VHH binders against Tyrosine-protein phosphatase non-receptor type 20 (PTPN20). Designs and how they scored, part 28

Target 1, 254 residues: Tyrosine-protein phosphatase non-receptor type 20 (PTPN20), of Homo sapiens (Human) (q4jdl3r159to412)
Amino acid sequence: IMQEFMALELKNLPGEFNSGNQPSNREKNRYRDILPYDSTRVPLGKSKDYINASYIRIVNCGEEYFYIATQGPLLSTIDDFWQMVLENNSNVIAMITREIEGGIIKCYHYWPISLKKPLELKHFRVFLENYQILQYFIIRMFQVVEKSTGTSHSVKQLQFTKWPDHGTPASADSFIKYIRYARKSHLTGPMVVHCSAGIGRTGVFLCVDVVFCAIVKNCSFNIMDIVAQMREQRSGMVQTKEQYHFCYDIVLEV
Below, E stands for the ipSAE of ESMFold2; O stands for the ipSAE of OpenDDE; V2 stands for 0.75 times the mean of E and O plus 0.25 times the DockQ between their complexes.

## First folded at step 19 (VHH; framework vhh_7nfr_2)

Design J2 (from H5 with R33Y; at its last look DockQ between E and O 0.89; V2 from the best seeds 0.00; counts 0 for: framework grips)
Fold by OpenDDE, look of step 19:
Structure J2 (fold): chain B 254 residues (1-254), chain A 124 residues (1-124)
Amino acid sequence: as target 1 above (254 residues)
Amino acid sequence: QVQLQESGGGLVQPGGSLRLSCAASGFTFSSYYMSWVRQAPGEGREWVSGISSSGGSTDYADSVKGRFTIARDNVKNTLYLLMDSLKSDDTAVYYCAKEGRWTLESLPDYFDSWGQGTQVTVSS
């Protein structure tokens, strides 16, 4: 397992980061060193504006799985984030981080806190219709209104709340349930998956989701291959050896 | 048919105690993880506490940890929640919830069965 991870680390990936490195886009990145490839970045609008997000397509056993991996929104990029979600007709957001971890903001609150008060953005209005706080994750139901058109979109956010700052979840079962619930909830567009940087926990989610789908379909899978595909499309996916190992461990639990 | 019936709710002063009960029927109670979930007025549902099928493992929300105790009697098919040191913020309808049987192939609702709930009001 560790040898696989090391092998993945040694792979030179021909990706360019020109868009992310543009002076005007630098402030839109949470981390300076975590950028989308130009070839897989998610363009916004007709002008193809920048957001630190990547299309991820994973092929396994003849089936393609389609995701958007992205960083946790900054205050300045919340509007862009929702634009991305709506433009891609994504109905599920998987958030695998808390807003604050270790005293550091990992993700800005991009949803309304109250059922009574919507989040007002420049281009969108986000209503919290309902939410359920569970033992290991939170379910939020949103109505997102595009102000220019009046069009409304239903979006479900699932936030996993029990991933520690360092390491992996203590309960593999809890994370399994989380991933499967997200898959069940998915109806349209690519599933939007984010943590803080959009590569570590996000990568684990994508990998394990594909694996579970493969198992359900009685298809073979290869974790190394899946991660390799991800890394070709977003640098650093499954960021640490512990996370990579966790991918194997969690599969053994099912 | 799965049935869950909560009881034991009421009006208590801050610092007071209540014991909630949930009578379960229509399924093999001892085979399922059970939880208490509450809903305050104008809020969503919040998981409060959970207990493994055997009762050997318990878990609590941070907001109630150290104050609430979940227990179960598998012979009596009853789930309990002992609530001590109650606070005004604990005011809610409390529900007994049965966790669904999760498999990779079948994804039920997280909780596939609910009781009608029992009102807990903490007020001076």
Scores: ipSAE 0.927, ipTM 0.968, lowest interface PAE 0.4, mean pLDDT 95
Fold by ESMFold2, look of step 19:
Structure J2 (fold): chain B 254 residues (1-254), chain A 124 residues (1-124)
Amino acid sequence: as target 1 above (254 residues)
Amino acid sequence: QVQLQESGGGLVQPGGSLRLSCAASGFTFSSYYMSWVRQAPGEGREWVSGISSSGGSTDYADSVKGRFTIARDNVKNTLYLLMDSLKSDDTAVYYCAKEGRWTLESLPDYFDSWGQGTQVTVSS
């Protein structure tokens, strides 16, 4: 499977990063070299404003799986993140990182800090209605209200909290349960998936979700093909050989 | 029908200790991962600790590591939580919870059964 990963790394993928490289958008990127392609980036509003996020469509066995792969929000992009979620009618956010890992900020706390106080944004108010802290992930239920219209939207956030600082989860079983819970929770819009950069753990999540769906339906799958599809739509999806190998390890667990 | 009955809660001073018990019936207790879950007023539920079916593997939330000890007795069908060095923010209702069986195709609630809970209050 190392040979497959090296082949994916060597593949010459065309694509441009002009929007992410605009000087006015540099502060909106967590990592300056991890950018969405112009052709697949998620636009904000009618002016098509910038957020570091990519639409991902994966086809397997005639089924299409639709996601938004994005970086962990910065303090300055929290408003943009919620706008993206609402505009795409997404009801599930899968967060595959803790806010701080090894003393390094991986993602800002973009949701309400308590059940008592909503998060006040420029155009939205986000209420934390309930949460449940589980052994391996946290379930948060939000109501997001657009201030100008009073329209509300329900969002379930699922934060996986046990990804190790290095490598991949020691227990594939816990990550399997997390992904299946996220899939079962999905109702509307693309599933929004992020880690810190939105390509490594995020790529693993997307690949494994498609594989599990294939297994449940007794359909074939090809992990190399799935990762290749993702990389055409967001550069560098599945960052490391260990992450790529983990996608195969999941198959052996099932 | 699954039955879980917690006991052993009460009022205790900071730094004090309590032992919670959970009597289980209506299922094969020794076949299931068991957990303690707590909920403070106005907060969500928080997993505290879990123990494998055999008792050979235990895990703890970071907030309680080194202070709490989970144990089980598969002969008596009883789950325990030994709580030492209690703090005011340990005040909560504590629930004994049974993990559901999870499959790729069908997924129940994460915890499919729990009891009525026992109140633990830590105050001076």
Scores: ipSAE 0.523, ipTM 0.820, lowest interface PAE 1.9, mean pLDDT 89
ESMFold2 (binder alone), look of step 19: mean pLDDT 80; pTM 0.801

Design J3 (from H5 with D59S; at its last look DockQ between E and O 0.97; V2 from the best seeds 0.00; counts 0 for: framework grips)
Fold by ESMFold2, look of step 19:
Structure J3 (fold): chain B 254 residues (1-254), chain A 124 residues (1-124)
Amino acid sequence: as target 1 above (254 residues)
Amino acid sequence: QVQLQESGGGLVQPGGSLRLSCAASGFTFSSYRMSWVRQAPGEGREWVSGISSSGGSTSYADSVKGRFTIARDNVKNTLYLLMDSLKSDDTAVYYCAKEGRWTLESLPDYFDSWGQGTQVTVSS
């Protein structure tokens, strides 16, 4: 497993980061050195405006799995985040972080706080229709209304709340349930997945989701190949050897 | 048909105690994980506590840890929640909930059966 991770780390990927490095876009990145490739970044609107987000297409056994891997929204990018979700017709957001961990802001609160008052954005209004706090994750149901047209979209957000500050979850079972429920919830568009930077925990989520889909279909899978595909489309997916090992640990529990 | 019936709710002063019960029928109670879930007025549902099918493993939301105790009696098919040191923000309808038995292929809702709920009100 270590030899596989070392091989992935040594592979040179020649992608460019010109959009993320533009001076006007630097404030839109949570981390200055974690950027989407120009070729796979998610454009906003017809002008192809910038957001720190990447399309990821994983192919396994002839099946295709589509995701958007993105950073946790910044206060200044909350409007852009919701525009991305709506323009891609995504109905599931998987959030794999708490808003604050170890006293550090990992992701801004980009949704309405209560059932009483919607989040007012420039072009749309986000309503929290209901929520359910579970042992390991929170389910939030949103209706997002575009102000100019009155068109509404249903979006389900699933926030995993028990990832430890360091390392990986002690029990794989809780994360397995979370991933499967997110997959069960998917109806339209790419699944939007984020943590803080959008590469570590996000990479684990994508890898394991593909593996479980393969197992259900009695298809083969190769974790190294899945991670390699992700890294071609967003740099550094599955950040650490511990996270890489965790992908294998989860599979063994099934 | 799965049936879950809660009882034992009521009005209690801050610092007080209550014991909730949930009578279960229509399924093999001892084969399923069970939970208590609450819903305060104008809020969403919040998982409070869970217990393994055997009763050997229990878990609690941080907001109730150290104050609430979950238990089950697999002979009487009854789930319990002992609530001590009650606070005003414990005011809610408390539901008995059966966790679904899921597989990679069969993915029910997280809780596939619910009781009608019992009201707990903590006020001076």
Scores: ipSAE 0.619, ipTM 0.864, lowest interface PAE 1.6, mean pLDDT 90
Fold by OpenDDE, look of step 19:
Structure J3 (fold): chain B 254 residues (1-254), chain A 124 residues (1-124)
Amino acid sequence: as target 1 above (254 residues)
Amino acid sequence: QVQLQESGGGLVQPGGSLRLSCAASGFTFSSYRMSWVRQAPGEGREWVSGISSSGGSTSYADSVKGRFTIARDNVKNTLYLLMDSLKSDDTAVYYCAKEGRWTLESLPDYFDSWGQGTQVTVSS
């Protein structure tokens, strides 16, 4: 397992980061060193505006799995985030981070904190219709209104809240349920998956989701291959050796 | 048909105690994890406590840890929640919830059955 991870680390990735490194886009990145490839970045609108997000397509056993991996929104990028979600007709957001971890903001609230008061953005109005706080994750149901058209979209957010700042979840079972719940909830568009940087926990989610889908379909899978595919499309996917190991561990528990 | 019926709610002063009960029927109670979930006015549902099918493992939300105790009697098909040191913030409708049994192939709703709830009001 560790050898696999090291092998993945040694692979040269062909991607360029020109868009993310543009002066006008620098402030839209949470981390300077975590950028989308130009070839897989998610363009916004007709002008193809920038957001730190990547299309991820994973092929396993002849089936393609389609995701958007992205960083946790900054205050300045919340509107862009929702634009991305709606433009891609995504109905599920998987959030694998807390807003604050270790005293550091890891993700800005891109949703309303009250059922009674919508989040007003420049281009969108986000209503919290309902939410459930579970032991390991939170379910939020949104109605997102595009102000220009008046069109409303239903979006479900699932936030995993028990991933520690360092390491991996203590309860593999809880994370499995979380992943499967997200998959069950998925109806349209690519599933939008984010953590803070959009590569570590996000990568684990994608990998394990594909694996579980493979198992359900009685298909073979290779974790190294899956991660390799991800890394070709977004640098640093499954960021740490511990996370990589966790992918194997969690699969062994099912 | 799965039936869950909560009881034991009421009005108590801060610092007071209540014992909630949930009578379960229509399924093999001892085979399922059970939880208490509460909903305060104007808020969503919040998981409070959970207990394994055998009763050997319990868990609590941080907000109630050390104050609430979940228990079950599988012979009587009853779930309990002992609530001590009640606070105003504990005011809510408390629901007994049956956790769904899932496999990798099939995942039902996290809670597949709910009671009607019992009102707990903590006020001076």
Scores: ipSAE 0.923, ipTM 0.966, lowest interface PAE 0.4, mean pLDDT 95
ESMFold2 (binder alone), look of step 19: mean pLDDT 81; pTM 0.813

Design J4 (from H5 with L104F; at its last look DockQ between E and O 0.88; V2 from the best seeds 0.00; counts 0 for: framework grips)
Fold by OpenDDE, look of step 19:
Structure J4 (fold): chain B 254 residues (1-254), chain A 124 residues (1-124)
Amino acid sequence: as target 1 above (254 residues)
Amino acid sequence: QVQLQESGGGLVQPGGSLRLSCAASGFTFSSYRMSWVRQAPGEGREWVSGISSSGGSTDYADSVKGRFTIARDNVKNTLYLLMDSLKSDDTAVYYCAKEGRWTFESLPDYFDSWGQGTQVTVSS
């Protein structure tokens, strides 16, 4: 397992980061060293504006799985984030981080805090219709209104809340349920998956989701291959050896 | 038909205690994990506590840890929640919830059955 991870680390990936490195786009990145490839970045609108997000397509057993991996929104990028979600007709957001971890903001609160008051953005109005706080994750149901058109979109967010700052979840079962719930909830567009940087926990989610889908379909899978595919499309996917190991561990629990 | 009926709610002062009960019928109670979930006015539902089918494992939300105790009597088909050191923030309708039997292939709703709830009001 560790040898596989090391092998993945040694692979030279030809991706370019020109868009993310543009002076005007630098402030839109949470981390300086975590950027989308130009070839797989998610363009916004007709002008193809920048957001630190990547299309991820994983092929396994003849089936393609389609995701958007992205960083946790900054205050300045919340509007862009929702634009991305709506433009891609994504109905599920998987959030694998808390807003604050270790005293550091890892993700800005991009949803309304109250059922009574919507989040007002420049281009969107986000309503929290309902939410349920569970033992290991939170379910939020949103109505997102595009102000220019008045069009409303239903979006479900699933936030996993029990991934520690360092390491991996203590309960593999809880994370399995979380992933499966997200998959069950998915109806349209690519599933939007984010953590803080959009590569570590996000990568684990994508990998394990594909694996679980394979298992359900009685298909073969290769974790190394899946991660390799991800890394070709977003640098650093499954960021640490511990996370990579966790991918194997969690599969063994199934 | 699955039936869950909560009781034991009421008005208490801060620092007070209550014991909630949930009578279960219509299913093999001892085979399922059970939880207490609460909903405060104007808020969503919040998981409070959970207990394994056998009662051997319990867990609590951080907000109630050390104050609440979940228990079950599988002979009596009853779920309990002992609430000590109650706070105003504990005011809510408390629901007994049956956890769905999770299968890897088909994940049911997290909770597949609910009681009608019992009102707990903590006020001075």
Scores: ipSAE 0.900, ipTM 0.956, lowest interface PAE 0.4, mean pLDDT 95
Fold by ESMFold2, look of step 19:
Structure J4 (fold): chain B 254 residues (1-254), chain A 124 residues (1-124)
Amino acid sequence: as target 1 above (254 residues)
Amino acid sequence: QVQLQESGGGLVQPGGSLRLSCAASGFTFSSYRMSWVRQAPGEGREWVSGISSSGGSTDYADSVKGRFTIARDNVKNTLYLLMDSLKSDDTAVYYCAKEGRWTFESLPDYFDSWGQGTQVTVSS
């Protein structure tokens, strides 16, 4: 397993990060060194404006699984994030981080705090219509309204709240249920998946979701191949050897 | 058919205590994880505490940890929640909830059965 991870780390992928490195886009990145490839980045609007997000398409057994892997939004990129969700017709957001972990801000609170007051953004109004706080994750139902048109879109956010500050979850069962529920909730567009940087826990989520879909269909899968596909489309997906090993651990639980 | 009936709610002052009970029937109670879930007026549902089928493992939301105790009696088919040091923000309807039995290929609702709820009001 470790040899597979090291082989993935040593592979030299051709790709450019010119958009993410532009001075005007520097403040839109949570981490300076974690950027989308120019070729797979998610464009915003007709001007193809910048957000730190990547399209990911994973093929296994003739099936294609479509995602957006993205960083946790910054205060300055909240409006961009919701624009991305709406423009791609995504109905599911999987958030695999708490807002603050170990005293460090991992993701800005980009949604309304309560059912009483919508979040007012410059182009959008986001209503929290309902929520359920479960043992290991929170389900939030949003209506997102574009102010200029009045057009609305329903989005379900699933926030996994029990990933430890270091390492991987001790109990794989809770994360398994989380992923399966997120997949079952999917109806339209790519599934939007983020953690803090959008490569580590996000990579684990994508890999395991594809593997679970393969298992349900009684179809073969190869974790190394799945991670290799992801890394071609967003640099560094599945960030650590511990996360890579966890992908195998989850599969063995099943 | 699954039936869950909560009781023991009421009006208490801050710092007070209550003991909630949930009578279960229509299923093999000892085979399922059970939870208490609460909902304040105008809010979403919030998981409060859960207990394994045997009673050997319990867990609590951070907001109630150290103040609430979940227990079950698999002979009487009854779930309990002992609530101590109650605060005004504990005011809610408290539901007994049966967790769905997950299989990998079958994705049930997270909670597949609910009681009618019992009102707990903590008022100065």
Scores: ipSAE 0.605, ipTM 0.856, lowest interface PAE 1.6, mean pLDDT 90
ESMFold2 (binder alone), look of step 19: mean pLDDT 81; pTM 0.815

Design J5 (from H5 with E105Y; at its last fold request DockQ between E and O 0.95; V2 from the best seeds 0.87)
Fold by OpenDDE, look of step 19:
Structure J5 (fold): chain B 254 residues (1-254), chain A 124 residues (1-124)
Amino acid sequence: as target 1 above (254 residues)
Amino acid sequence: QVQLQESGGGLVQPGGSLRLSCAASGFTFSSYRMSWVRQAPGEGREWVSGISSSGGSTDYADSVKGRFTIARDNVKNTLYLLMDSLKSDDTAVYYCAKEGRWTLYSLPDYFDSWGQGTQVTVSS
């Protein structure tokens, strides 16, 4: 397992980061060293504006799985984030981080805090219709209104709340349920998956989701291959050896 | 048909105690994880406590840890929640919830059955 991870680390990926490195886009990145490839970045609107997000397509057993991997929104990028979600007709957001971890903001609160008051953005109004706090994750139901058109979109956010700052979840079962619930909830567009940087926990989610789908379909899978595909489309996917190992461990639990 | 019926709610002063019960029928009670979930006015539902099918494992929300105790009697098909040191913030409708059986092949709702709930009001 560790040898596989090391092998993945040694692979030279030809991706370019020109868009993310543009002076005007630098402030839109949470981390300087975590950027989308130009070839897989998610363009916004007709002008193809920038957001630190990547399309991820994983092929396994003849089936393609389609995701958006992205960083946790900054205050300045919340509007862009929702634009991305709506433009891609995504109905599920998987958030694998808390807003604050270790005293550091890892993700800005991009949803309304109250059922009574919507989040007002420049281009969108986000209503919290309902939410359920579970033992290991939170379910939020949103109605997102595009102000220019008045069009409303239903979006479900699933936030995993028990991934420690360092390491992996103590309960594999909890994360399994989380992933499966997300898959169950998915109806349209690519599933939007984010953590803080959009590569570590996000990568684990994508990998394990594909694996579970493969198992359900009685298809073979290769974790190394899946991760390799991800890394070709977003640098650093499954960021640490512990996370990579966790991918194997969690599969053994099912 | 799965039936869950909560009881034991009421009005208590801060610092007081209550014991909630949930009578279960219509399914093999001992085979499922059970939870208590509460909903305060104007808020969403919040998981409070959970217990394994055998009762050997329990867990609690941080907000109630050390104050609440979940238990079950599989012979009586009853789930319990002992609530001590109650606070005003504990005011809510408390629901008994049956956890779905999650497998890779079956993805139920997280909680596939709910009771009608019992009102707990903590007020001076």
Scores: ipSAE 0.921, ipTM 0.966, lowest interface PAE 0.4, mean pLDDT 95
Fold by ESMFold2, fold request of step 21:
Structure J5 (fold): chain B 254 residues (1-254), chain A 124 residues (1-124)
Amino acid sequence: as target 1 above (254 residues)
Amino acid sequence: QVQLQESGGGLVQPGGSLRLSCAASGFTFSSYRMSWVRQAPGEGREWVSGISSSGGSTDYADSVKGRFTIARDNVKNTLYLLMDSLKSDDTAVYYCAKEGRWTLYSLPDYFDSWGQGTQVTVSS
């Protein structure tokens, strides 16, 4: 397993990060060295404006699984994040981080705080319709209203809250349930998946989701191949050897 | 048919104690994980505590850890929540909830059965 991870780390992938490196976009990145490739970045609007997010398409057994892997929103990019979700018709957001971990801000609170007050965006209004706090994750149901048309869009966020500050979860079972509930919730568009940087825990989520879909369909899979595909589309997906090993650990539990 | 019936709620002053009970019938109680879930007025539902089918493993929300104790009696088919050092923020309807058994091929609702709830009110 370590040999596979080291081979993935040593592979040279051609790609450019010109949009993310532009001075005007510097403040839109949570981490200066974790950037989307120009070729796979998610454009905003007709001007193809910048957000730190990547389209990820994973092919396995003739099936295509479509995601957006993105960083945890910054205060200054909350409007851009919701624009991305809505322009791509995504109905599921999987958040694999707490807002603050170990005293460090990992992701700003980008959703309405209460059932009473919506989040006001430039072109949209986001209502928190309901939430459920479970043992290992929180489910939030949002209604997003386009101000210009009055049309509404339903978005479900599933936030995994028990990833340890260091390493990976000791018990895989709760993370497996989380992934399966997120997949069960999917109806439209790419599934939007983020942690803090959008490459580590996010990479684990995508890999394991594809594997479980393959198992349900009685189809073969190769974890190294899945991770290699992800890394071609967003640099550094599955960030550590511990995270890579965890992908195998989760699959063996099932 | 699955039936869960809570009791033991009431009005208590801050710092007080209550014991909630949930009588279970219509399923093999000892085969399922059970939880207590609460809902304060105008809020969503919040998982409070859970216990494994055997009773050998328990867990608690951070907001109640050290103050609440979950237990089960698989002979009497009863789930308990022992609540100590109650605070005004504990005011809610408390539900007994049965966790669904899932597989990769069959994913039920996280809680597939609920009781009617019992009101706990913490106020002077």
Scores: ipSAE 0.770, ipTM 0.910, lowest interface PAE 0.9, mean pLDDT 91
ESMFold2, look of step 19: ipSAE 0.721; ipTM 0.897
ESMFold2 (binder alone), look of step 19: mean pLDDT 82; pTM 0.823
ESMFold2, look of step 20: ipSAE 0.692; ipTM 0.888
ESMFold2 (binder alone), look of step 20: mean pLDDT 82; pTM 0.818
OpenDDE, look of step 20: ipSAE 0.880; ipTM 0.945
ESMFold2, fold request of step 21: ipSAE 0.744, 0.756; ipTM 0.902, 0.905
ESMFold2 (binder alone), fold request of step 21: mean pLDDT 82, 82, 82; pTM 0.820, 0.823, 0.821
OpenDDE, fold request of step 21: ipSAE 0.912, 0.916, 0.913; ipTM 0.960, 0.963, 0.962

